VH-VL binders against Phosphoglycolate phosphatase. Designs and how they scored, part 3

Target 1, 238 residues: Phosphoglycolate phosphatase, of Staphylothermus marinus (a3dnn7)
Amino acid sequence: MIRLAAFDIDGTLTINRSSTVLCLEAIDALRKLEKNGVIVVLVSSNALPVVVGLKKYIGLSGPAIGETGALIYYGEEEIVATTKYSAKQAYLDVLEKYNEYVYGSWQNMFRLHDYALKIRKQYLSKDNEIYSLIKEYVENKYPYIKVGYSGYAIHLTPKDTGKGKALKQIMEKHGIRREETMGVGDSIMDWEFIKETKIKVAVANADPELRRKADIVTTKPSGYGVVEIVEKILDKPP
Below, E stands for the ipSAE of ESMFold2; O stands for the ipSAE of OpenDDE; V2 stands for 0.75 times the mean of E and O plus 0.25 times the DockQ between their complexes.

## First folded at step 1 (VH-VL)

Design fa1 (framework fv_firastotug)
Fold by ESMFold2-Fast, scan of step 1:
Structure fa1 (fold): chain C 238 residues (1-238), chain A 119 residues (1-119), chain B 108 residues (1-108)
Amino acid sequence: as target 1 above (238 residues)
Amino acid sequence: EVQLVESGGGLVQPGGSLRLSCAASGYSISSGYYWSWIRQAPGKGLEWLARIDWDDDKYYSTSLKSRLTISRDNSKNTLYLQLNSLRAEDTAVYYCARDEWYGSYFDYWGQGTLVTVSS
Amino acid sequence: DIQLTQSPSSLSASVGDRVTITCRASQSVSSSYLAWYQQKPGKAPKLLIYGASSRATGIPSRFSGSGSGTDFTLTISSLQPEDFATYYCQQYGSSPYTFGQGTKVEIK
């Protein structure tokens, strides 16, 4: 039935939305999908080496999407950028202007297009105000950059790319139709790629807006919800 | 379904080289999984030799790595194994197999090709 | 490297018998990464069990695996005519990956 399944990592393959600890049962479920001929794609806003490293040590053969869709890893000889723009100048500008409120993600040393800012702990109670301030500044001064906030980091991303654009390029390269795909996530930010799939899945503890948009909401949270949906997909009653 | 067909076996001289081919059909070797060579000496057990991943990472058994080369040709959907400095103890049936994505256990096997190292 | 020793090396059994084959590792096998294969004369091995206890697709329920650490077991609960074959264990918990010497199950 499905030939490709795309998964967000943080909050979706982890034990919960507050931890980076992987749900091993979810990792085993991804391996079972590949055993049944399904291409598994990891989708992340993390720097490409983080996503590729995870993919390789899990033992997954499918492509990896890093930097919020700006980079696709197909293999060592084929790493593809989905945009010609970089948010690096906007990022450096924001660091200098708003250093009081934000600092750079350590992963920025390994980024080419998408850049992440972290809000200093003493200002987390004002996170939405700081996000709005930075968004207004950047989108006004750098019209080719968009600003998003996941609750963990503020991302500066070229407007002409995204997780959904990257996923569509992978589908096109592998000759996979939308009707043969599934997307799973926990954040409304994941809707950008999930909307490009046929089976749209939100885990039980996902954002309310994502749960409302999804075709299927799992009964179990985070990685345990991934186990649930994978078992449903592979176990087809007569 | 996945089919694997080995070729290149036969009688070879001690000190010579062995080059085996494994033609895959029903699945593209560049699309996923790991692919291995395994041998079995007459009346003995199985011995893993080498693995190549879909992204061209190569792994070898410790005892044989200096004599062994695994490779692939994606355009021909074919795996290769080269073994140098052949000895009588290299006499075996050589199998190619698909490694499960979880590690080095094997879900599809070729029929095998017999290699005899003798003068 | 990890050496796998199977017991017994051979056994004779009748259809309907319960057959037990053991595989002992010289060192602990990480994460129970152990597989079992069936091989018939002139044929390639066929995967039966992986991860010590998970049955491969299409394998009859009479085949079961168990164990952890250094001691693993393959059980055939009610032997069928097509089950007369040689059985091999394989560990993939550490490199190099190694196989047992085999257990031949013969007609009594």
Scores: ipSAE 0.000, ipTM 0.393, lowest interface PAE 18.8, mean pLDDT 87

Design fa2 (framework fv_firastotug)
Fold by ESMFold2-Fast, scan of step 1:
Structure fa2 (fold): chain C 238 residues (1-238), chain A 120 residues (1-120), chain B 108 residues (1-108)
Amino acid sequence: as target 1 above (238 residues)
Amino acid sequence: EVQLVESGGGLVQPGGSLRLSCAASGYSISSGYYWSWIRQAPGKGLEWLARIDWDDDKYYSTSLKSRLTISRDNSKNTLYLQLNSLRAEDTAVYYCARSYYDYEGAFDIWGQGTLVTVSS
Amino acid sequence: DIQLTQSPSSLSASVGDRVTITCRASQSVSSSYLAWYQQKPGKAPKLLIYGASSRATGIPSRFSGSGSGTDFTLTISSLQPEDFATYYCQQYGSSPYTFGQGTKVEIK
């Protein structure tokens, strides 16, 4: 039986990949995992308070991963950073140099290590060019920072951390073996944590690259695919 | 393996109605994916018409939505397209096709198509 | 609606040639969700590339796609006899789905 299940939030627990509206059926499925003794871990690039708030109001007792793996919330008395570095200086530098193209995410006020940039609406047609420009600038000047683009935000993240590193630390702390784990996501960027699990799941509408790497691809999209996989793993003989 | 077979084409009169069927085999159309109708006028390009999702949500081309109805019959595993108030411009080969969801809507499986000719 | 314009509308080429077809969108295509299709006379289109650069199952390595935003390219590195066909781009970053007008690749 699976003892730990890790889930990406945006595009995985939501009704689709373009909305932040939660799929309530998926939330109900997470609560069923919790009731069956499975440790449910929410994995996100969002600021830690956003992820922690969500897990608390769903009723999940498991840890939460925020800031693209840079922070783990185990409880109010135990919040752990997985990196000694912060992308804050690189972020401020990019804002000054490339203010014409990008602006800062409002969540940056609540970040310590990972920082997010948004591309201004008038430049969205050149999003990949702007991403490449910022990536080259930052990675040359700040060799300890990596730059990723989700299609929604450009993230500046310390190289020595990530969603996979954070998940592995949680597994070690709880004495969970890889063979007892499942990871679910919708983006190729989720592969970093999903690859650390035994059952690697992509929802039906996930990136093609993730679907090729996954052990299981659900037949339904986003949150509805989460319902499907949860029902499958809970369906066992008495 | 999923296979799609269109039927219901032929010669139809202007002002009439058209009802096309697309029989799916190898996969239940209510279990997943998006299912679309696409047409191609002789010697011209491809035009997307309508989509029905695994959960029965329906989407239509903005220029044709008043004349189009997409539906399905789960018991027959069949998709339907109805086009009303036919015009000469509706003469085309009509395809049904499977696609992934929004952000993955490439059409990976196509039927062979059925020719519709609108002429008196 | 997003309009896709292909260039050229037609071209003539010989076996072994490198062929490049471009597709320009009137608005940015979200997440580079752009596909390329090959269509031969009397047949349904065949998916070649999806997500701007990923080859579909069974598609030869001579076909490659690139691009983002509003500018996309399909390249055939060494044209084979079976590659003479009409090629279409299609965006699926937003509804309604739209196709380019097509590019006919003819034998010289």
Scores: ipSAE 0.000, ipTM 0.422, lowest interface PAE 17.1, mean pLDDT 88

Design fa3 (framework fv_firastotug)
Fold by ESMFold2-Fast, scan of step 1:
Structure fa3 (fold): chain C 238 residues (1-238), chain A 119 residues (1-119), chain B 108 residues (1-108)
Amino acid sequence: as target 1 above (238 residues)
Amino acid sequence: EVQLVESGGGLVQPGGSLRLSCAASGYSISSGYYWSWIRQAPGKGLEWLARIDWDDDKYYSTSLKSRLTISRDNSKNTLYLQLNSLRAEDTAVYYCARGYDDYWYFDLWGQGTLVTVSS
Amino acid sequence: DIQLTQSPSSLSASVGDRVTITCRASQSVSSSYLAWYQQKPGKAPKLLIYGASSRATGIPSRFSGSGSGTDFTLTISSLQPEDFATYYCQQYGSSPYTFGQGTKVEIK
C-alpha cells in the first residue's frame, strides 16, 4: 500500500516539459491521492514560497520541498533547513565573472541556500557548454557547493543537501517506510529523490537516463503520465 | 468522466462541404492534449485526416490538405473538422480521438458520426 | 508513406485458442512507435498496445505485443468470448499516421 507519493513539478505536473502551464487532470489526480489518505509531497528547485503556494491552493496537506531540498515546509510555524551552508557567495562570484552568459533568477530574492542562474537567450544553443564551464569553476573554487542544470536554470546547491535528503527526512518524521512510497519525475535531476522511494516512476517524455533507471515508465507524457500512475495506484494498490 | 461526442453527420451532397463537431466533456481542451480526426469507410480500415494541438497548431494528411480545415472553440470545449469538395469516397464514419504531445497513438475515441455522400 | 499490411485478413478461432496477428511495415518504423487497437462492430476502436509491446491501462494480460523494425505481432494467449473483434495496427513514427487494413477474428 502506498502512503506517501512525491512529485516533481516542472515537466511532471505541467502539460509538457517546455511549459509551466499545469495539467489540471494531474492536479485532480493529486487531490484524489490526498482524499485517499496518501501524503503528497511536492519536490522542487523553486524558492519555497512558490512550492508552498501551489500545494496550498491544490489543497494538499503534505510537506513541500523547495530550494533543491535545502528547505522543507511542514506547516506555517515549521520550516526546516536541511543544510547550514549557503551557495550565495558562489552565486555572486559567478554572476560577476560570467555575466555575459548568465543572469540571476528573480526567485533568488526569496532564497536562503540554493541559488539559480538563467542562461541569456542568445546563448541557449550553448547551454551545456556554459553549464560545464560554471560547474568546473564552482566545483574547483567552492568544494562545498554542487552545480546542477534542470534545463530551466543552473542551480548552485550545498553538497550536504538535496531533494533526496529532504524526502528522507520527511519519511522519517512521518514514520513512513520506503516500501510505502512512490516518486515521480521527468528529469535525471529528479533521480536524487526518486531513488529513495519504492516505486520509481518516470513519465513517458522523461530524460532517457531517468527512464532507464525507473521501475515504471508511464505511457503518457508529463501530467498525463501522473494521471495514469495515480489511477493504477488507486485501482490496484501495490 | 472524460468523453468525446461527434455530431454533424448525415446525408450530404457531392461537391459541397461538411462541418463536423467533437464536443469534449470532463476536461478542458485548452489544458493540453492533441486531437485528431480519423475516418473509416464502410467495411474498410482507419484513415487519419488532421490533428490540432492544445495551442492551436494544425496538421493535415498530405493527400487531403487542400480540402481540410481543423479548428476549435475553447468557449464551447469543442473541436471541428471542415471538409470541402465532397466526393463519394468521403462516405465514412468520422471519429474524433485524443492524443499526446510526444506520441500520436489515441487513447480516447468518440463513438463516431456517419457521413454519407450521395450523388 | 509507410504502408502496414496485416496477416491474416481474417481468421476463425475457438475460445481458449492462441491467436497471432502480424503487421508488416513497408519500411522501418522508428523507435517501434507501433500501436494495436481492438474494434467491435458499431463501436469505436480501443487502444490495446502502444510502443509495440506496452499494454495499455486496463487491458488483460492475455494480450501481448512484440516486434521491431518492419515486423510486429499481436498475440492473444487464450481467446475469450469478448475478444471476437477486428484488430488494427497503427504506426506513429512517421507522418502521416497509417493503419493496417485490419484482421477480423471470428467464431469458428
Scores: ipSAE 0.000, ipTM 0.393, lowest interface PAE 19.2, mean pLDDT 87

Design fa4 (framework fv_firastotug; at its last look DockQ between E and O 0.01; V2 from the best seeds 0.00; counts 0 for: pae E 18.7 > 2, placed apart)
Fold by OpenDDE, look of step 2:
Structure fa4 (fold): chain C 238 residues (1-238), chain A 118 residues (1-118), chain B 108 residues (1-108)
Amino acid sequence: as target 1 above (238 residues)
Amino acid sequence: EVQLVESGGGLVQPGGSLRLSCAASGYSISSGYYWSWIRQAPGKGLEWLARIDWDDDKYYSTSLKSRLTISRDNSKNTLYLQLNSLRAEDTAVYYCARTYYSGSFDYWGQGTLVTVSS
Amino acid sequence: DIQLTQSPSSLSASVGDRVTITCRASQSVSSSYLAWYQQKPGKAPKLLIYGASSRATGIPSRFSGSGSGTDFTLTISSLQPEDFATYYCQQYGSSPYTFGQGTKVEIK
């Protein structure tokens, strides 16, 4: 029986991968999981206040992962950092050197460890080149920082943390075995935490590589895929 | 409420060194905020000098890096600044400030005056 | 380093006046990383605005910030007696952090 289910937010709980609009049916599905005793974990690269706010308004009581795994929210009195490092200086350096191509996410005002960069609209067609450029610069100058690209933002993240690490800590804290877990996502970047779960799920419109790696690929995209997989697991006998 | 109190200022000869202290109360300096030193020459503007992070990483202004040392004693909840090879142009009021995560300064000490003169 | 130039360097105004101070950056600064401070003689600076347009805790609504790119503005909608002071802009979008030269608001 599944006791814990982890979900990416952007592109997974939304109506599609190009929208930030939540799939209301998916939200209802998550609430159903909780009603059935499953710990629901939101996993995101967004700033922790964004993730926690979303979690609360959705009506979920489980832990939340923000800043690409750097922070875990267990409750109002328990926030845990999974790293002691910050990419702040690296971020400032990138802005100074490459502000022609990128700008800082507004969320960085509320970020501690992981910092996000947005590619300017006129350069979106060259997003991979810009990503590679920044990746090379940062990872050479800052050995303790890794650079990722979610398709939404470029992330500068300490190497000693990640979505997988954060999820494992949550599992340990709650006494949840790997065999009792499910992970759902849409991006190859989600594999980091999905691979730590027993039931590995990619939504229909997920990255091809994630779909190849996943145990299950839903027939419906994004939030509608979430609805599909939730219904499936709830129908399984304990 | 966070309070910062600088000390250690005074008259120093050229070529000498200053060591300033900033005693913090109302918040632990090791709990996550950045902490900075900023100085202001008489009748002049503000100049950022150094920053220390919660992980004890240290950052300095480019022009003064070779002469500056920022440090912290968590047990005393105190921030320190050392500036060596003092010059007349180092005469200023030195402030310690809590640095918001993004880089703004929300709490300041009253400042301590350092005068470099022969 | 990013240089910040404020205009004017000084101005005279009366109580009730609308006051506008400009801060121009030598390079583009994200609106998320521009702050304004107020400083009175013999006192430490006080944070007014952060993130170009967000008022710090306890700051009256008559203070507002705006701008993006290289041009930022601090506005006092109706100057009060306690507002006569020197104002500084500061960027923290690039290291090292830098300040404007200041604008002194004096009583007319």
Scores: ipSAE 0.000, ipTM 0.495, lowest interface PAE 13.3, mean pLDDT 93
Fold by ESMFold2-Fast, scan of step 1:
Structure fa4 (fold): chain C 238 residues (1-238), chain A 118 residues (1-118), chain B 108 residues (1-108)
Amino acid sequence: as target 1 above (238 residues)
Amino acid sequence: EVQLVESGGGLVQPGGSLRLSCAASGYSISSGYYWSWIRQAPGKGLEWLARIDWDDDKYYSTSLKSRLTISRDNSKNTLYLQLNSLRAEDTAVYYCARTYYSGSFDYWGQGTLVTVSS
Amino acid sequence: DIQLTQSPSSLSASVGDRVTITCRASQSVSSSYLAWYQQKPGKAPKLLIYGASSRATGIPSRFSGSGSGTDFTLTISSLQPEDFATYYCQQYGSSPYTFGQGTKVEIK
């Protein structure tokens, strides 16, 4: 039996990868894991308040990871930063230099370490080129920052943190061994935390790179794939 | 701007081994992307050989897996390909190339010719 | 493995002609993750199209791609002198990466 399950939100707990609408069946599945004694951790590149709000209204008691691993919420009196660096200067630089292609995420006003850029609608067909352009520029000029792309936004994150580092800190704090864990996601950005788990799961419509790395690829996409894997985990032989 | 420069080709004897280098500049190979070796026999098409990711995960062509080793040296920002038990059919131009997130090969080196002959 | 078959293997055309090259996959290519490359003798391949229909940066508008599933097409709307080359399709929707056998576009 696993004791901890970590889930990406956007594209994983939603109805598909182009919407923020939650898959209610997936949310129900997370509540069932919790009722069976599994610690459910939400892992996200969103600003911390977004992730914590979702966690609270679903009714999950486990920690939450925001800002691509830069912040962990253990409780209202225990919010931990996993890095002392901020990507803010790199973010402001990119906004000035690549204003034609990108704009700042509204969530940036609620961020401390990780900063997000949105690709303007007319350039979405060239998202891979724009991502690569920004990644090369930022990582060469700011060697302490790394750049990832979730399919929703380009994230500038301090190199000394990440979703995987944050998840390992949670596991250590709760005395959870790797062999007791599962990670589920849809983006190659999620591999950083999924690789730290025993059961490595990609939903059916995940990035090809994540599907190549995962141990299990669900037959259903996004939230429907989460339902599938949770039901499999909760099955008990007689 | 990313530049890739292959080296280590030349004439090699059948049954021997080769070690190719791909020096990257303009970007750190450990910071991201997916890095592959691709070959092309004279007058023939392209064949993917191996990939190494920024996180050191390695993938190999099934037909050549037992003879191939892909590696990198982050301090030199260089990729390596080692091919053992060389045969005449391994004669080809060997390219290193980068893939980006959910993408294809966007940057290629100029290639290095390997000729396997006695 | 997904096998890619290009048609035709070679063709002869004149400057100004419309050229169409097809790529057929042995099984469905996930998310239309298919690319097209141009290669001239003695040079490395150059990325033209990715994701079946997106032109790479700097590629002229006369190059276009289309298709999904198992059938993909590269079109050159008005062939230029510099377009005489060999063209390859490549899928990256599943492991391993595979290439078509190539289509040589020669002067008539």
Scores: ipSAE 0.142, ipTM 0.696, lowest interface PAE 6.0, mean pLDDT 90
Fold by ESMFold2, look of step 2:
Structure fa4 (fold): chain C 238 residues (1-238), chain A 118 residues (1-118), chain B 108 residues (1-108)
Amino acid sequence: as target 1 above (238 residues)
Amino acid sequence: EVQLVESGGGLVQPGGSLRLSCAASGYSISSGYYWSWIRQAPGKGLEWLARIDWDDDKYYSTSLKSRLTISRDNSKNTLYLQLNSLRAEDTAVYYCARTYYSGSFDYWGQGTLVTVSS
Amino acid sequence: DIQLTQSPSSLSASVGDRVTITCRASQSVSSSYLAWYQQKPGKAPKLLIYGASSRATGIPSRFSGSGSGTDFTLTISSLQPEDFATYYCQQYGSSPYTFGQGTKVEIK
């Protein structure tokens, strides 16, 4: 029995990995999970207000994870930080040093711990090279910061937190065992939270490395893959 | 700069076991990337053996899976490879390498030679 | 498993020559995840090209890669004395990672 299902947003609930347009069929699938008493957790590198706004307007009652795991929203009076560190100084350093290649995400003015860089459009064909350069620079200079890239943005995040740590805290708080959980994503960065779940799902257009690690790879991409997996788990009798 | 140094090679007997170490410097093996062992028999090509990820997930070559164990000690920033039931065909230089997220090997150690006597 | 076959197995060339090495895969390599390495005797391989066509940091512009699907090519546009080595292709589109048998580039 699945009691908790965790989903990444960008590239997973959207129509594809290059658009922020939500797959409405996927949103309907999340509502079906909610109606069946499954705790639905949105797990994202977006700023917390983005994730919380989305969960509320969909009508999901579960907690939300923002800033790559650094913040958990349980309710208006219970927002929990999972780290005391911030990547702000490293982010400002990278902006100064690598301004030809990257710029700051608009969401950074609403962030506390995790900070995001966007690769300028003309350099997207070299995105892995730019990511590797920034990762080496930051992780060597700022020992408490880790650097990740999912194809959407480069994230600078405190090392002592992550999507997996945040999801584990939610599971502990709700008394949910790993055996009762599913995780769904599209990026190798999502493995951090997906590995904490029993049913590990990658959508069809996910990173090859994530697809190799997953228990299930859907036949349809992004949000359409979410519909596929939700229908499979709800089709089975308890 | 990232550096990788293998050790633990030498002469071993058939049927014995091999335990190799790879000391990393300039980057913490638990902070990111994947970390692989690759071998090369004398005068021959390259063979990937195993990978351990920064988060401790492990992957093995299909031909050697039953005889291999990859592990690490984060406090020593060191990777390990164990190969059991040694055969003459296991004679090779063993390399450790940093594996970029998509799967290429961007930093290599100098290698350590293992000779399995018949 | 994806088998990679390089052609030629060896070649002799002079400084200044254009050198072309091919790598043929037994099945399509996902997302063109193919790398090229240079190895000199007694030394570890060195990454030259990743993603079929992207140069690794510090690699001279005379090295270029191309191809997709099952057919990939490494080109050295003007061979230099330090380029005499063995070259390997490697696919990372699926597990297990596999290498070609190597192409030895020797001085004529």
Scores: ipSAE 0.000, ipTM 0.405, lowest interface PAE 18.7, mean pLDDT 89
ESMFold2 (binder alone), look of step 2: mean pLDDT 91; pTM 0.933

Design fa5 (framework fv_firastotug)
Fold by ESMFold2-Fast, scan of step 1:
Structure fa5 (fold): chain C 238 residues (1-238), chain A 123 residues (1-123), chain B 108 residues (1-108)
Amino acid sequence: as target 1 above (238 residues)
Amino acid sequence: EVQLVESGGGLVQPGGSLRLSCAASGYSISSGYYWSWIRQAPGKGLEWLARIDWDDDKYYSTSLKSRLTISRDNSKNTLYLQLNSLRAEDTAVYYCARDLSYGEWTYYGMDVWGQGTLVTVSS
Amino acid sequence: DIQLTQSPSSLSASVGDRVTITCRASQSVSSSYLAWYQQKPGKAPKLLIYGASSRATGIPSRFSGSGSGTDFTLTISSLQPEDFATYYCQQYGSSPYTFGQGTKVEIK
């Protein structure tokens, strides 16, 4: 039986990868894990208040990971940064230089370390080219920053942190062994935390490489796949 | 700044084994990157052999998986490819490459390649 | 395994020409997982295009990629002397990774 389960939010707990609408059946599945004594950790590139708000109103007692692993929320008096660096200067630089192609995420006013850029609607057909330009510029000028593209936003993140580093710190703090863990996601960017778990799960509509790396690929997409894997886990013998 | 240097090639006999090394400089192989081995027989095209992720997950060509082992040594900043039961058709230039096809930063393909090391399998 | 077939296998061109190389997959490949490489005799391959259409760092604007599904194209808008080489497409959306057979671009 697992003692900790970590879940990506967007595309994993939502109805599909193109919507932010939560799959209520998936939320109910998280509540069932919580009721059975499993620590549920929400893992996200979103600003910390977004992740913490979601976890509180679902009723999850576990920690939350925001800003692509740069911040861990254990409680109101225990918020931990996993890096001393901030991508803020790189973000402001890119916003000025590439304003023709990108704009800042509204969540950036609530960020400390990880900063997100959105591609303007008219340039979405050239998203990979714009991502490549920004990646080359930032990684040359700011060697301590890495640039990722989720399909939703371009993230500038300190290289010395990540979702996996944050999850590993949570496991250490709670005395949880890898063999007692499960990770679930939809993007190859989620591999960084999923690889730190024993049961590595990709939802049916996940990125092809994540499906190849995973131990289990659900038959159902996004949140419906979460329902599937939770039911399988809860049916395991002691 | 980033460089890869393959070594361990040369003349080997059929039925023998081969261990190739790929020494990385200008960055750490443990820093969240992925690595592939590719070969090219004389006058032929490119053939992908194996990939190792920085967290030690391994992937192999289906036709060669029983004869291939990919590994790394973080302390030496070096990648390895072991090929057993060598045949004449294994004669090729063997390349190592930094593989950013998947990762937390991008879907970027193989962006840095070594110069290659020639392996000749002949009696 | 996904098979990639390039057309033509070879072509002759002059400096200034527009060159087009096609890569056809035996089954659908996400455009996010298709790359093009350039290889000169005695040298290692060099990444030109990734994600079907994104230029790699330092690659001149005359190189462009396009396509989706099973049909992908590499275009060189105005061929330069340094562009005479063999070009390979590669998919990395399915294991094993596979390469096209190559297209040799020779001086006319």
Scores: ipSAE 0.000, ipTM 0.437, lowest interface PAE 15.5, mean pLDDT 87

